# Miniprotein binders against Primase homolog protein: the designs that were tried, part 4

Target 1, 337 residues: Primase homolog protein, of Arabidopsis thaliana (Mouse-ear cress) (f4i6e6)
Amino acid sequence: MSENVPDHQSTNGFSSSDFFVPEEEAGKKVVLSKLVTLMRKLSEQGIDAQNCPPGVRSCLICPKCEVGDSGEKSLTLYIYPDGSSAKWTCRRKCGLKGVLQVDGKLVSKDPIGKVERKITVESIKLEPLCDEIQDFFAARAISGKTLERNRVMQKRIDDEIVIAFTYWQRGELVSCKYRSLTKKFVQERNTRKILYGLDDIEETSEIIIVEGEPDKLAMEEAGFFNCVSVPDGAPETVSSKEIPSESKDTAFKYIWNCNDYLKKASRIVIATDGDGPGQALAEELARRLGKERCWLVKWPKKSEDEHFKDANEVLMSKGPHLLKEAILNAEPYPLKS

## First folded at step 16 (miniprotein)

Design a43 (from a41 with L49F)
Fold by OpenDDE base, fold request of step 27:
Structure a43 (fold): chain B 337 residues (1-337), chain A 96 residues (1-96)
Amino acid sequence: as target 1 above (337 residues)
Amino acid sequence: SPELKQEIDELKKKVRKLFKEAYRLWDKARELGDPELWQEAWRLMKKIFKLKQEVKELEQLAENGDTEELKEAIEELEQKVEELKSEAEELEEKLS
């Protein structure tokens, strides 16, 4: 009686290769765009969320409690992983609590009374420039005299020295923007947003607007003292929407805060970066300031196929005379959008 | 070697002195507003910025590199310092 042992056919389980469905990549891009928009809107509330991962409770310094140097991270922020909303709560007696939706409903129970914080050089612990930071600007063809006149300072933050661009209005320190050597930017919290170099344009009929603080300094090396830079940099794209009312134009609040200076100008030269964001910023400035007053700088050729990006790149490559010529050769801003 | 570290520290002092001189000449050329003198002074400044970077790379090589390769690299950078001093003297004569 021969026992036929049945052959166990080993079913090779085909590992279903996870077909990454194209819908998941589209979903990730939508979440990322919502997160970028949410980060911007949190910053407009005085909440710096730049280093706050979604789905995690981050501890931040409270914009309402930060009357001084306490360093206490009393604000708890939570960003939803889908980028749909963020919520914050202060653990201190100020009770600051809010919810922000990406779609624009701010459900703050407490208006963050944007009490513009008064600051001084001493209160924010600014220092004179060390040789390393002077060498950093000298490598960009920016002199110590230009740095001193524009009140460029430094700050120690932990073990790092950061560049401090000081923002003045009528001889008072209004804001400060910090730049690391790694090109990270941070603005001083709960301060008034204005143009960099605002006092230089108080009585001028002609103004130059550039994108970066280094470009404002490069314009001074070219002999232009009537130059200002924007605090928030360039938007990625031009808004398809009409210009918001002053109370809703939060991204360009610095233009509204400087309107008493800007209204006196008969001529406005726009000298933003030559890239897509810089062109978007130029259009957003021109439509707010009046296109009929605006002139547009075209950066000279770097090569056959490339143009210089900004005023500082022109200065470093071709010197102050060619930068001056590029500004003097500005064309009337295109009236047809 | 402690000796090679001292030679690199002396080279760094020579380069820092040369940079201060070239910066003075560049600031003078800037104040005069002459395009050709500005470009000459700025060309000298760019060569010294490159030399400052080559000295930083030499400091990293000194932690892990061969002793003979490091001596040759120090000698090349010392020769480059003397060439750039002569270029600075010629520029000072033009700015006088």
Scores: ipSAE 0.790, ipTM 0.914, lowest interface PAE 0.6, mean pLDDT 87
Fold by OpenDDE base, fold request of step 27:
Structure a43 (fold): chain B 337 residues (1-337), chain A 96 residues (1-96)
Amino acid sequence: as target 1 above (337 residues)
Amino acid sequence: SPELKQEIDELKKKVRKLFKEAYRLWDKARELGDPELWQEAWRLMKKIFKLKQEVKELEQLAENGDTEELKEAIEELEQKVEELKSEAEELEEKLS
């Protein structure tokens, strides 16, 4: 009796490797590109949406509600998860409403016209400088006379005193930039971006452009009253792109807003920081202003291997005479990068 | 000690008076436009800023420090105030 042992055919089950279809990544890239475009277009409407996640109702300060430092987030913004559109509404009496489509026209009943908020010293609660802030500038070799002439003030924000750099145009307060003692900067919201010290260059054929407000004050200590500073910090790198049109040049909007002053200048001395960002700012300024009108300051040596960073460091270390000499020794701006 | 706190408060008044004087001299040196007088006045100002910081550190030491270490530190800062007054008087003579 031959017992036929049945051959157990071992069925090798091929596990189907789930082919992750690359279609999801392509879809995510398209949505991300729409979101970036939408964020830009919201910013053009005065809506800062950078911290607003898609698909969530974010509460923001309303750009039309001139409700001061109350911090009341009365604007509700909703960004669609697909990045196709955004909608906003203010819950306050201003009634601000809008819809933005990425690929469509802005459908706003109230165009958030770039309503530059009018401000006064009183409306933003600026105070005369206390001894602590005067001492802070005196430690930088900046006098009370220079502070007074440049209308450097203070503001109380919560329990902190902050330095207030006041931005004037034709004797009107246009903007304010706040500096904490911890070096945090905040600009007054929905105000016009201009150069600091703009009125000092209204009738001047020669101008000096520095990076910081303290450097503008240091230039005055050196005897230069024809100096302005940029409201925004230096860019990390020079743009490889052509100069954007005025409507797209948001980072340098202050140059466009000051063009009537800057076009009168026959000579422009660029005295930005000696670091990589300051050099990038110098090139971006020179490209916009015309390199043929520009001169570049080289900061003097601090040591064999180091240069001074800025005008205020030169003033503090070497005094106003060597700062003046560095400005007088400015070289023609290099035409070729 | 309440006494040591009073001595620190008196020292702070002396340093504030000295700073006002040195600031006046520095402002005068700026108006004259002399580089050497400006540098001398600015050196005096920097020494007084350092002294103001040392007095703040002394106030922190007064909360947790030894009483004898605190007395010695007050005496050292009082001596430094008198030295910087003499430097201010010499600078006033040069600016006159």
Scores: ipSAE 0.790, ipTM 0.914, lowest interface PAE 0.6, mean pLDDT 87
Fold by ESMFold2, look of step 16:
Structure a43 (fold): chain B 337 residues (1-337), chain A 96 residues (1-96)
Amino acid sequence: as target 1 above (337 residues)
Amino acid sequence: SPELKQEIDELKKKVRKLFKEAYRLWDKARELGDPELWQEAWRLMKKIFKLKQEVKELEQLAENGDTEELKEAIEELEQKVEELKSEAEELEEKLS
C-alpha cells in the first residue's frame, strides 16, 4: 500500500484494516477537471484518450511506430484515477515509453513531440468514389466534376463506407476528414491542421471562407474556386479572451498554419453557417484575420421566419445563381461586436 | 413472391437508367450556365430522387408479403418512370 489514506483528522488510527485505500478518488469536480486537462495534454502529444477510462489499461495505435497499416493497437495507456498523471508503453520495436503529469512536463525517452504524421492516399487506404457516394453528392447538387477536382474519396471502415475529404498543400496530402452518410465525423490523427482547398487560394487577392467541406464544393458549383473551408467545427460562443498567441491558439491553429496564404488577401468573404455557432465562428475568424478586410455573407430567407443555413442548402434549393448573388452581396464585416 | 421481387428489381433498373440520363442532362445544363435550364434539369433530378425513394419504400413493403395493392403500386411507379422519361426527352431537345 503506497497511497495516502483519506483521513481529515490525521492518521492517528492504528488498525490493520486502515491499510485499505480506494483505488480511485470519489467523483470530485477537481478530479474531473484534472482528467479533462490530462486528456487535452495527451492529445497534444498525439495520444487520443477520449475512450480511455481511468484506472484501466487501454490499447491504442502507437503514434510513433514506423508502419501501422494493420491497425495494431500496440500502445498501452494508463490514466491514474486521481487524474494526476498518465503513462504509456509501446510493445513494438519503437519502444516508446512516457509519463505525463497534469501539472508538469512530459517525461519520455522517445518523445512524441509535435511531429505531424505524413500520410498518402495509399497509406490511409483511400478509394475512388463508389456510385452510392456520387449519388449522395448528386442529391446535394454537387457534380462529379467538382468531386474529381477536389479529389473527394472514400474509405471502407469495417462494413461501412465513409466520405473522405482530402486536405492538400502544394500537391501533397496533409490530412483527411471522414464523414459517414449518417453525419458522423472523424479526422486523421496527428496531422497538420490546414484549410480545406488551400491550394485554391494561393494566388488570389480575394478569398471566401466557408464552414464545411460540402459548402466549399457548393461554392464551386456557383463558379467560385477561390474558396476554403475550416477543418474544425464552429465554437458555440465567441471567446471573451484576447486572441491567444500562436502557441496557445490550438482551436484556430489552422489560421496560423495558413498565415502565408491568408496574409496576402486584400478581401476575405466570410460565409459561415447562419446559425449561432456559425456567427461565432465568423467573429473568431474576422478578429484574427483583420475585420477591416473582411466581408460577411448573410444567407437569404428560406421562408418568412427562417434563413438558409449554409451555401449548400442555398444551392440545393435555389440553384447556383442565387448562391452567387448571396456571395456578391456580402456586406463589410461589422467593426463593433 | 419471386415474380413480385423480379418486377421490383426491373423497376429499380429502369429508375437507375432514368437517373443516369437525367444526370447527363443536368450536367449539360450546368456547363451551359443557363439558370432556367439548370432549374428545369434540377427539378427533373429531384423528381427522380423522389421516385427512387418511393421504389425503396415499396421494396420494404414487399418483404412482408404480396398484396394486390402492392402490384397496383408497382404499375403506378412504372407509369411515373415513363412520364419522367418523356420529360427528359423534352429537356434534351431544349439542350440541343
Scores: ipSAE 0.796, ipTM 0.918, lowest interface PAE 0.8, mean pLDDT 83
Fold by ESMFold2, fold request of step 27:
Structure a43 (fold): chain B 337 residues (1-337), chain A 96 residues (1-96)
Amino acid sequence: as target 1 above (337 residues)
Amino acid sequence: SPELKQEIDELKKKVRKLFKEAYRLWDKARELGDPELWQEAWRLMKKIFKLKQEVKELEQLAENGDTEELKEAIEELEQKVEELKSEAEELEEKLS
């Protein structure tokens, strides 16, 4: 086959004989058309194949894998020379793979449309905290210094301001969770699910895990900076099933995403909410992390009949000293519960 | 009425100034790490948050018209502001 297929050229008239193309040139035009269509469909699926020749395996930076930032090209793409289809596979455990036919059929175990977005403070229009939001946190005994350290921000949506809890990994913004003052939560779509405050545990052997971002901030008021919170809500009950494989453990994907940080910990203090869902979350975390290295916080009594629900409530009611005591008195996580 | 609304707005400004002072003192107590001073500053902060909420409730009720009870409530809350200012001054002496 010739090395190049020329574009259609203008002719000098309307003669039907002027529009005939040699058979070999017509065949190249059909294949080129299929390749253009296939590359367009790949682009619509989030794969940029501009410099990927057909018939050769091309190595690309995987749009889903973190190591793509290091320059490793872990995604292999193959475009069939006849323009009929393309296939791709990431050789890492992110699970990205698929096949795309020029006739429009897509077969993907992990659809390309779930490629994680890259965001910045500027691209999602975050603002510094206004007085109203700072007052909201002050009423929770959380200082402006703690807010600054955690880069808590805000976003203006119509006539309402929402709190923006910013999620960072190695100094880069990777996700953001919004909270209205009426406790409604919205997460930035298609961003990586990680622990809140992840950089605070990168070089520590002891880790504290709390349920919500306000509790992570409350821990800092008590002097504990080695603390993270989970990005999702607590389950109502503990699953009766065995722990799923990484690709199927959707509800706890953040544990797998943060394994490099979590595997180094010799001691993990679980300080989730004291209600039923918080206890279920503690169990789900402990069985994934290894109960033998986990400790459980029991929140102190609020009154004769009630216990404090979470770290922030203890802070607000009893101050940072009693919160600190509750953490230091954590008990080994039960092995058979 | 416009007159009552202006009185409430001025009360809100007084509460805001008091809050900023109390917050500064609470922040100092946080830095010292003294449980007793932290609790004293925090009690002051909680009283001011309650006062702020009471002013907000008065503002909402005043939208339905003037009452002598609302005017008396405003004066009572202004007296609370002066009492809390004195409490803040005592706390500042302890933190100095």
Scores: ipSAE 0.784, ipTM 0.911, lowest interface PAE 0.8, mean pLDDT 83

Design a43 (from a41 with L49F)
Fold by OpenDDE base, fold request of step 27:
Structure a43 (fold): chain B 337 residues (1-337), chain A 96 residues (1-96)
Amino acid sequence: as target 1 above (337 residues)
Amino acid sequence: SPELKQEIDELKKKVRKLFKEAYRLWDKARELGDPELWQEAWRLMKKIFKLKQEVKELEQLAENGDTEELKEAIEELEQKVEELKSEAEELEEKLS
């Protein structure tokens, strides 16, 4: 009587470990998205947090104390590591204190009175361009004449010389954007946000909108004087299907501030970067300006599979004539998103 | 050597002069609006920007390099300066 030993069916235990990896990556993406939103909302309060790491106490110039020339970093900012909120407190007599929630209402006890600071060339200590900065633009095929007409200046900050893109409205200096040679950008604090080159479009029927200040200068080398650039660059993505009300559209406040100029244009050529952020900017501009007035530039091919990124790259590679042709060959902006 | 450092400083002066001449020619070509003259002037400018970088690399070589290697590199860049001067003179004739 041979006892049949029953075959032990090896239950392949599916190890439940492999399902947890997607939640941590999803969690990190959610935190990053919250941090980006928080940085934007801090900027709306006049708090430049771009160089403020989360979980660290940063010292900034107080937007309420800057009503006086003391460069003292009296504002303490703390961004929570989860991106859920930020808190700030000024150590000076202004007592500025606030809490910003990413998903919540601004719990500011003190409304930061958004007093636009008046500036002059002298008050912000702008200088004429040195040979090093002229050489930097010459390497980009941008002439001294274009720099002079566009009032490109420099500023000495400690031992560094930075490029100063001056923003004018009706012959008054309204804002300034600084660029280091390392491509770091800083905007002049508590100033009115407008388009770069705004006075060039005061009475134009056609305007060109580019992303960068160098692209605005490259457009002038191509013979276009009706070109402006955006102060804040491109958004990473299109933020919403609906256009926010003016009071909520803080990322595009420069469009609202320039609305009287932009209303006069019958044709708007959008010549933003060819990348994903530049395409997102193009859509956000076209939605606000009216897609029916908009035209879209397609950058020419650089290779079989690659296009030029921006106006300045076209200029440097192919010259002003091909840049001019690319602008003249702009297509009607797609009405359906 | 102190002599080689002086030769590098003279080379930098020659390159700065050449750049000013080529920049003037490029700005003239830009104002004329001729595509071919603009491209020729811009090609010359790009060669001079490369030469300015090679001179900066030569300054680094002068701190840590062999004296013979440094002499050969100076002579090569001096020849390149004379070639680019001749290209600038030819472009000046076309812009005249």
Scores: ipSAE 0.788, ipTM 0.914, lowest interface PAE 0.6, mean pLDDT 87
Fold by OpenDDE base, look of step 16:
Structure a43 (fold): chain B 337 residues (1-337), chain A 96 residues (1-96)
Amino acid sequence: as target 1 above (337 residues)
Amino acid sequence: SPELKQEIDELKKKVRKLFKEAYRLWDKARELGDPELWQEAWRLMKKIFKLKQEVKELEQLAENGDTEELKEAIEELEQKVEELKSEAEELEEKLS
């Protein structure tokens, strides 16, 4: 009686669940790489998309409108979730519209490449200074001769007369900055940003950099023709970040645009405002220009506890001789931050 | 009063003439490069800028005005114009 023992074949069921995880991670890495490339290409178009999530409509300041003081986020940006493309449209009168593909096809109806407008005195309707604006500068101890040499003009905008600071490069009008009598500033749209008085430093080994156009004019009353001013004024604070590459240094694009002039200088006197913003500007200039070439002006005392703010305040209060002395007494820029 | 408005308009003309003279003297002092003459000319200019502002405030007062206060204020500013003319003449002698 042979007992047949039944062979129990144990079927090991391999669970097929573990194989799908690698393809989703690979897909996410490809999308992320496309998004990084797309963000870079948007930045090259003057669209800061760093804080713009894919698949969402973001509102940004329009790079073509450049509506300074209003802060109005009129540009709608949409980045596709796959990182393949982005599209933008401005809701303002500029009508800025474009599509960027990650593969390099820019379908912009408006080339966002800010085509620097060519302007002339006639094309922007500049006028010679009236007595009211001459009186305004005379009250600042700035002479008609200094105004004339620096090509300070006026413009009628609606019913108002505004001061026009004309920005020249190699005898061509490159930009213009308008100042109302109420101290509102407006720059001529889609023009190249350069230093004010750039042609005065073309062949100079020593340069003076001031904050305002009135301070540049005050420096001339002190006998300094080798002076320039910055177009955008001072930043609120020094950046904790490294100096951006030229393509990313949008706030200081005027320094890069003037690099051929500034590289020739052996000595750079920084004479920005004595306030916190002016000190921040001084540091940001010195970092870009090379601190070893820089000198810093200390404004003279106004009282026991107060210093003069700027070159024009020194001129108005103490005259051109004391302004000249303050510039001649500039100290080497502090190398240690 | 139409008369007081005419007096203010004449005062504005006197102040504008005085400013042109003081500006000429200041530009001359600037060209000479003398610190003391520049400061004297600039002091005169600052007094005239203050006077221009006082005349502008007087024009605003004339729209709302007590007539007697307005006459007294015109007379004070006219006297100040004559004082500043004498200062301009003395400065012109020093610049000559």
Scores: ipSAE 0.804, ipTM 0.918, lowest interface PAE 0.6, mean pLDDT 87
Fold by ESMFold2, look of step 17:
Structure a43 (fold): chain B 337 residues (1-337), chain A 96 residues (1-96)
Amino acid sequence: as target 1 above (337 residues)
Amino acid sequence: SPELKQEIDELKKKVRKLFKEAYRLWDKARELGDPELWQEAWRLMKKIFKLKQEVKELEQLAENGDTEELKEAIEELEQKVEELKSEAEELEEKLS
């Protein structure tokens, strides 16, 4: 159906077999729809094209290249302006390349995301915490001792210092999630998705699952070290579909990746945020983990008509003893289905 | 002016010293596990964070602001430092 492309069908210097090819000014909506489809398909392949304009070569960090070279942008991406296709090539040793057509199948020698990157504190240039970041956490009632125990670090990106929440498994760094002081989040590409604080639950029969890394740190201030947080955000609502198979459960891949740790637990206390998304996350976790071994935390009232949202808010407002009480008063997760 | 900038820098040093002392007291209250002492220390910490923010705003105003307003603001904040320093001394006696 592409025979009406003027540059590919005997154009005599300018146009296709028709004397003039019409401009696509009237078709801007059709091209935009194709571009949205391409960007969705690129995201499914692990290529974040959100800031990659069509018609321009964009340089990205190659997700397959060696862990020691995390700063080089060796992957070139080109999105055709008509929205018909996108292509990418890594110019380094890995040889990653592919072509994706909006209406066709993926053509790739080596799919992006096949191999998880190996990273180290040095290879991703993490730094010890500066005073500003330590003060930021102190304002949240999180002590330097807790930060040190959890190996919270920082990274300089451009002229900004961001918090680096380091994800460890059996003493090795496996992933990192960055947070600016203005609540912008970025995660290291092509790293294994695991729970934050995973080594703290290796040998425990009871675990606590919170939503964010600051809440895991807040739990330690209340004396709970057997706590992990999820690496991703909460869903907006509970899915009405059955739980996907492991290979298709991409949003909750970290549950499957951490199964060896989670299956040992006889009691799982779910202490996600109290808002709608946090409740949806609790349901998604509980139905995967087995509701019969799950308990649910209900955050105490902040006022007559408002509840605390999360563990860190309870800590900051009421102190570690009320936070501890809220956890100890967790009730069996509702078994409705 | 350069003289007011120096006064603001000295105020920042005083607030930083006060913060370190309050943090030490808060850390001690954390280790003792006493809920009332934790809350008292945390209340002091929050007042110092507010003071730190006020000094930051004063520093920004000093780039563009009127000299007499700055002198009055500096005096007010220095008095707050002394009040909080006294509060920290009382808290330390309770923690001892």
Scores: ipSAE 0.780, ipTM 0.910, lowest interface PAE 0.8, mean pLDDT 83
Fold by ESMFold2, fold request of step 27:
Structure a43 (fold): chain B 337 residues (1-337), chain A 96 residues (1-96)
Amino acid sequence: as target 1 above (337 residues)
Amino acid sequence: SPELKQEIDELKKKVRKLFKEAYRLWDKARELGDPELWQEAWRLMKKIFKLKQEVKELEQLAENGDTEELKEAIEELEQKVEELKSEAEELEEKLS
C-alpha cells in the first residue's frame, strides 16, 4: 500500500521549482549570490562597494589614505561580472592594492603584497636548447646531460634568444630566470622566489649553496647533485647584525620560502663567489641558516695573488676533480664575525 | 671575394665537425670519470674554442678585403684543423 518507486522517478514530496530550475535562471542566481559575498568581504577589508557596478572601474575613497578632510577617490575597484573576484589599486601615497576571490583568501592587502602567477613551460613559451646555447655551456665545461637533467631551456625575447633557468618545486614549474649571452638578467614577474635546483635537496642531509645557476650546474659535473643556487644577486655588504622578520626580509625571501627543505639539513656548505659581495652573501645566508651547521668553501689560488671566483671557473680551469676537492675541504663557518 | 667566402664557410664546417668529435670524446671521458683523460679531452676542446675564435676573426678580415692575407690565414687555420684532428684520433684510441 505504500509507494515503491525509484528515487529518480519520484516527484512526490518535493517542489518542482526547487529541483527544476532552468539553467539560465540558476546561473543568474549563483552570480548574484557571489556578488553579495564579494561585497560583504570587501566591506570586511574596509572597502565600501555598495554602489560599485560589476564590470566597470569604480573610484572610491582609499581606506588607508588619511589626509584630513580630503575627498580624493584614489582607490580603483573592479568587480568581475561573474562574481568570481574583485581587485583594487590605490594610485597614491599608500600604494594599497589587492585581489579578493569569492571562495578564497585575501591575496594581498598591504602595499608590498604581490600575487604569485602560476606558470608552465607552455604558458611562458620555453623552447628546447639550440646548438648555440649548448655550445655556450660546453665552453663552460657543462655537458648537455647536465643541461637536460636541470631542464635548462631557452626563450625568444624580441630578436634575442636567452637562456632559461627553470625553477621547480615538487615537479611543478614555479619561476624562471632568463640570462642573455651578454649577462643581462630578467626574472619572470610575480612568481615565487625559491632556490634553483630545490628538488635536488629534498631528501639530503647535506646541501651545497652556490651563488649562480652555472655554478649549480658546475657542481653536478663534479658529482654534487645536492646543490642549489640563490635566485638573486649578492649584496655589496653585510647588513646590520639584526635579522629582519620573515615579512620584512624581502631580499632573502627565498630562504624563508624554502625553510621546509633547509631545516632538515645537518650540514650546509656555503660556496658563494670569492669576492666581497659573495662573502657578504655567505654571511647573510649563514646567520639565517644557523652558523653551527654551516661550512665555508675557500676557492683555491688562481695565481700568486688571485683566487678563483666561483665553482664554474674552477671547473673550467682545473677540472671536476679539483672542484670536488675544494668542496670537500670546506671549513666550519666562523662563529664570530 | 665569393671564392674566399666559400673557403671560409668550408673552414667553419670543418671546425664544427672537429668540435662535435672533440665534444663526443670529452663527454666519454667525463662519464668514465678519469681525471687524466678528462684533462686531455678538455685541452683539445679549449684548443678548438680558440680555433673557432680565430675563424671568427678571419671572417672579419674578409669584410676588409685583403685577398692575399686572407688566403694565408685560411691555409694556417686549415693546418691547425688537421693537427687537431690527429690529436682527436690519438685521444679516441686512449678512450677505446
Scores: ipSAE 0.787, ipTM 0.913, lowest interface PAE 0.8, mean pLDDT 83

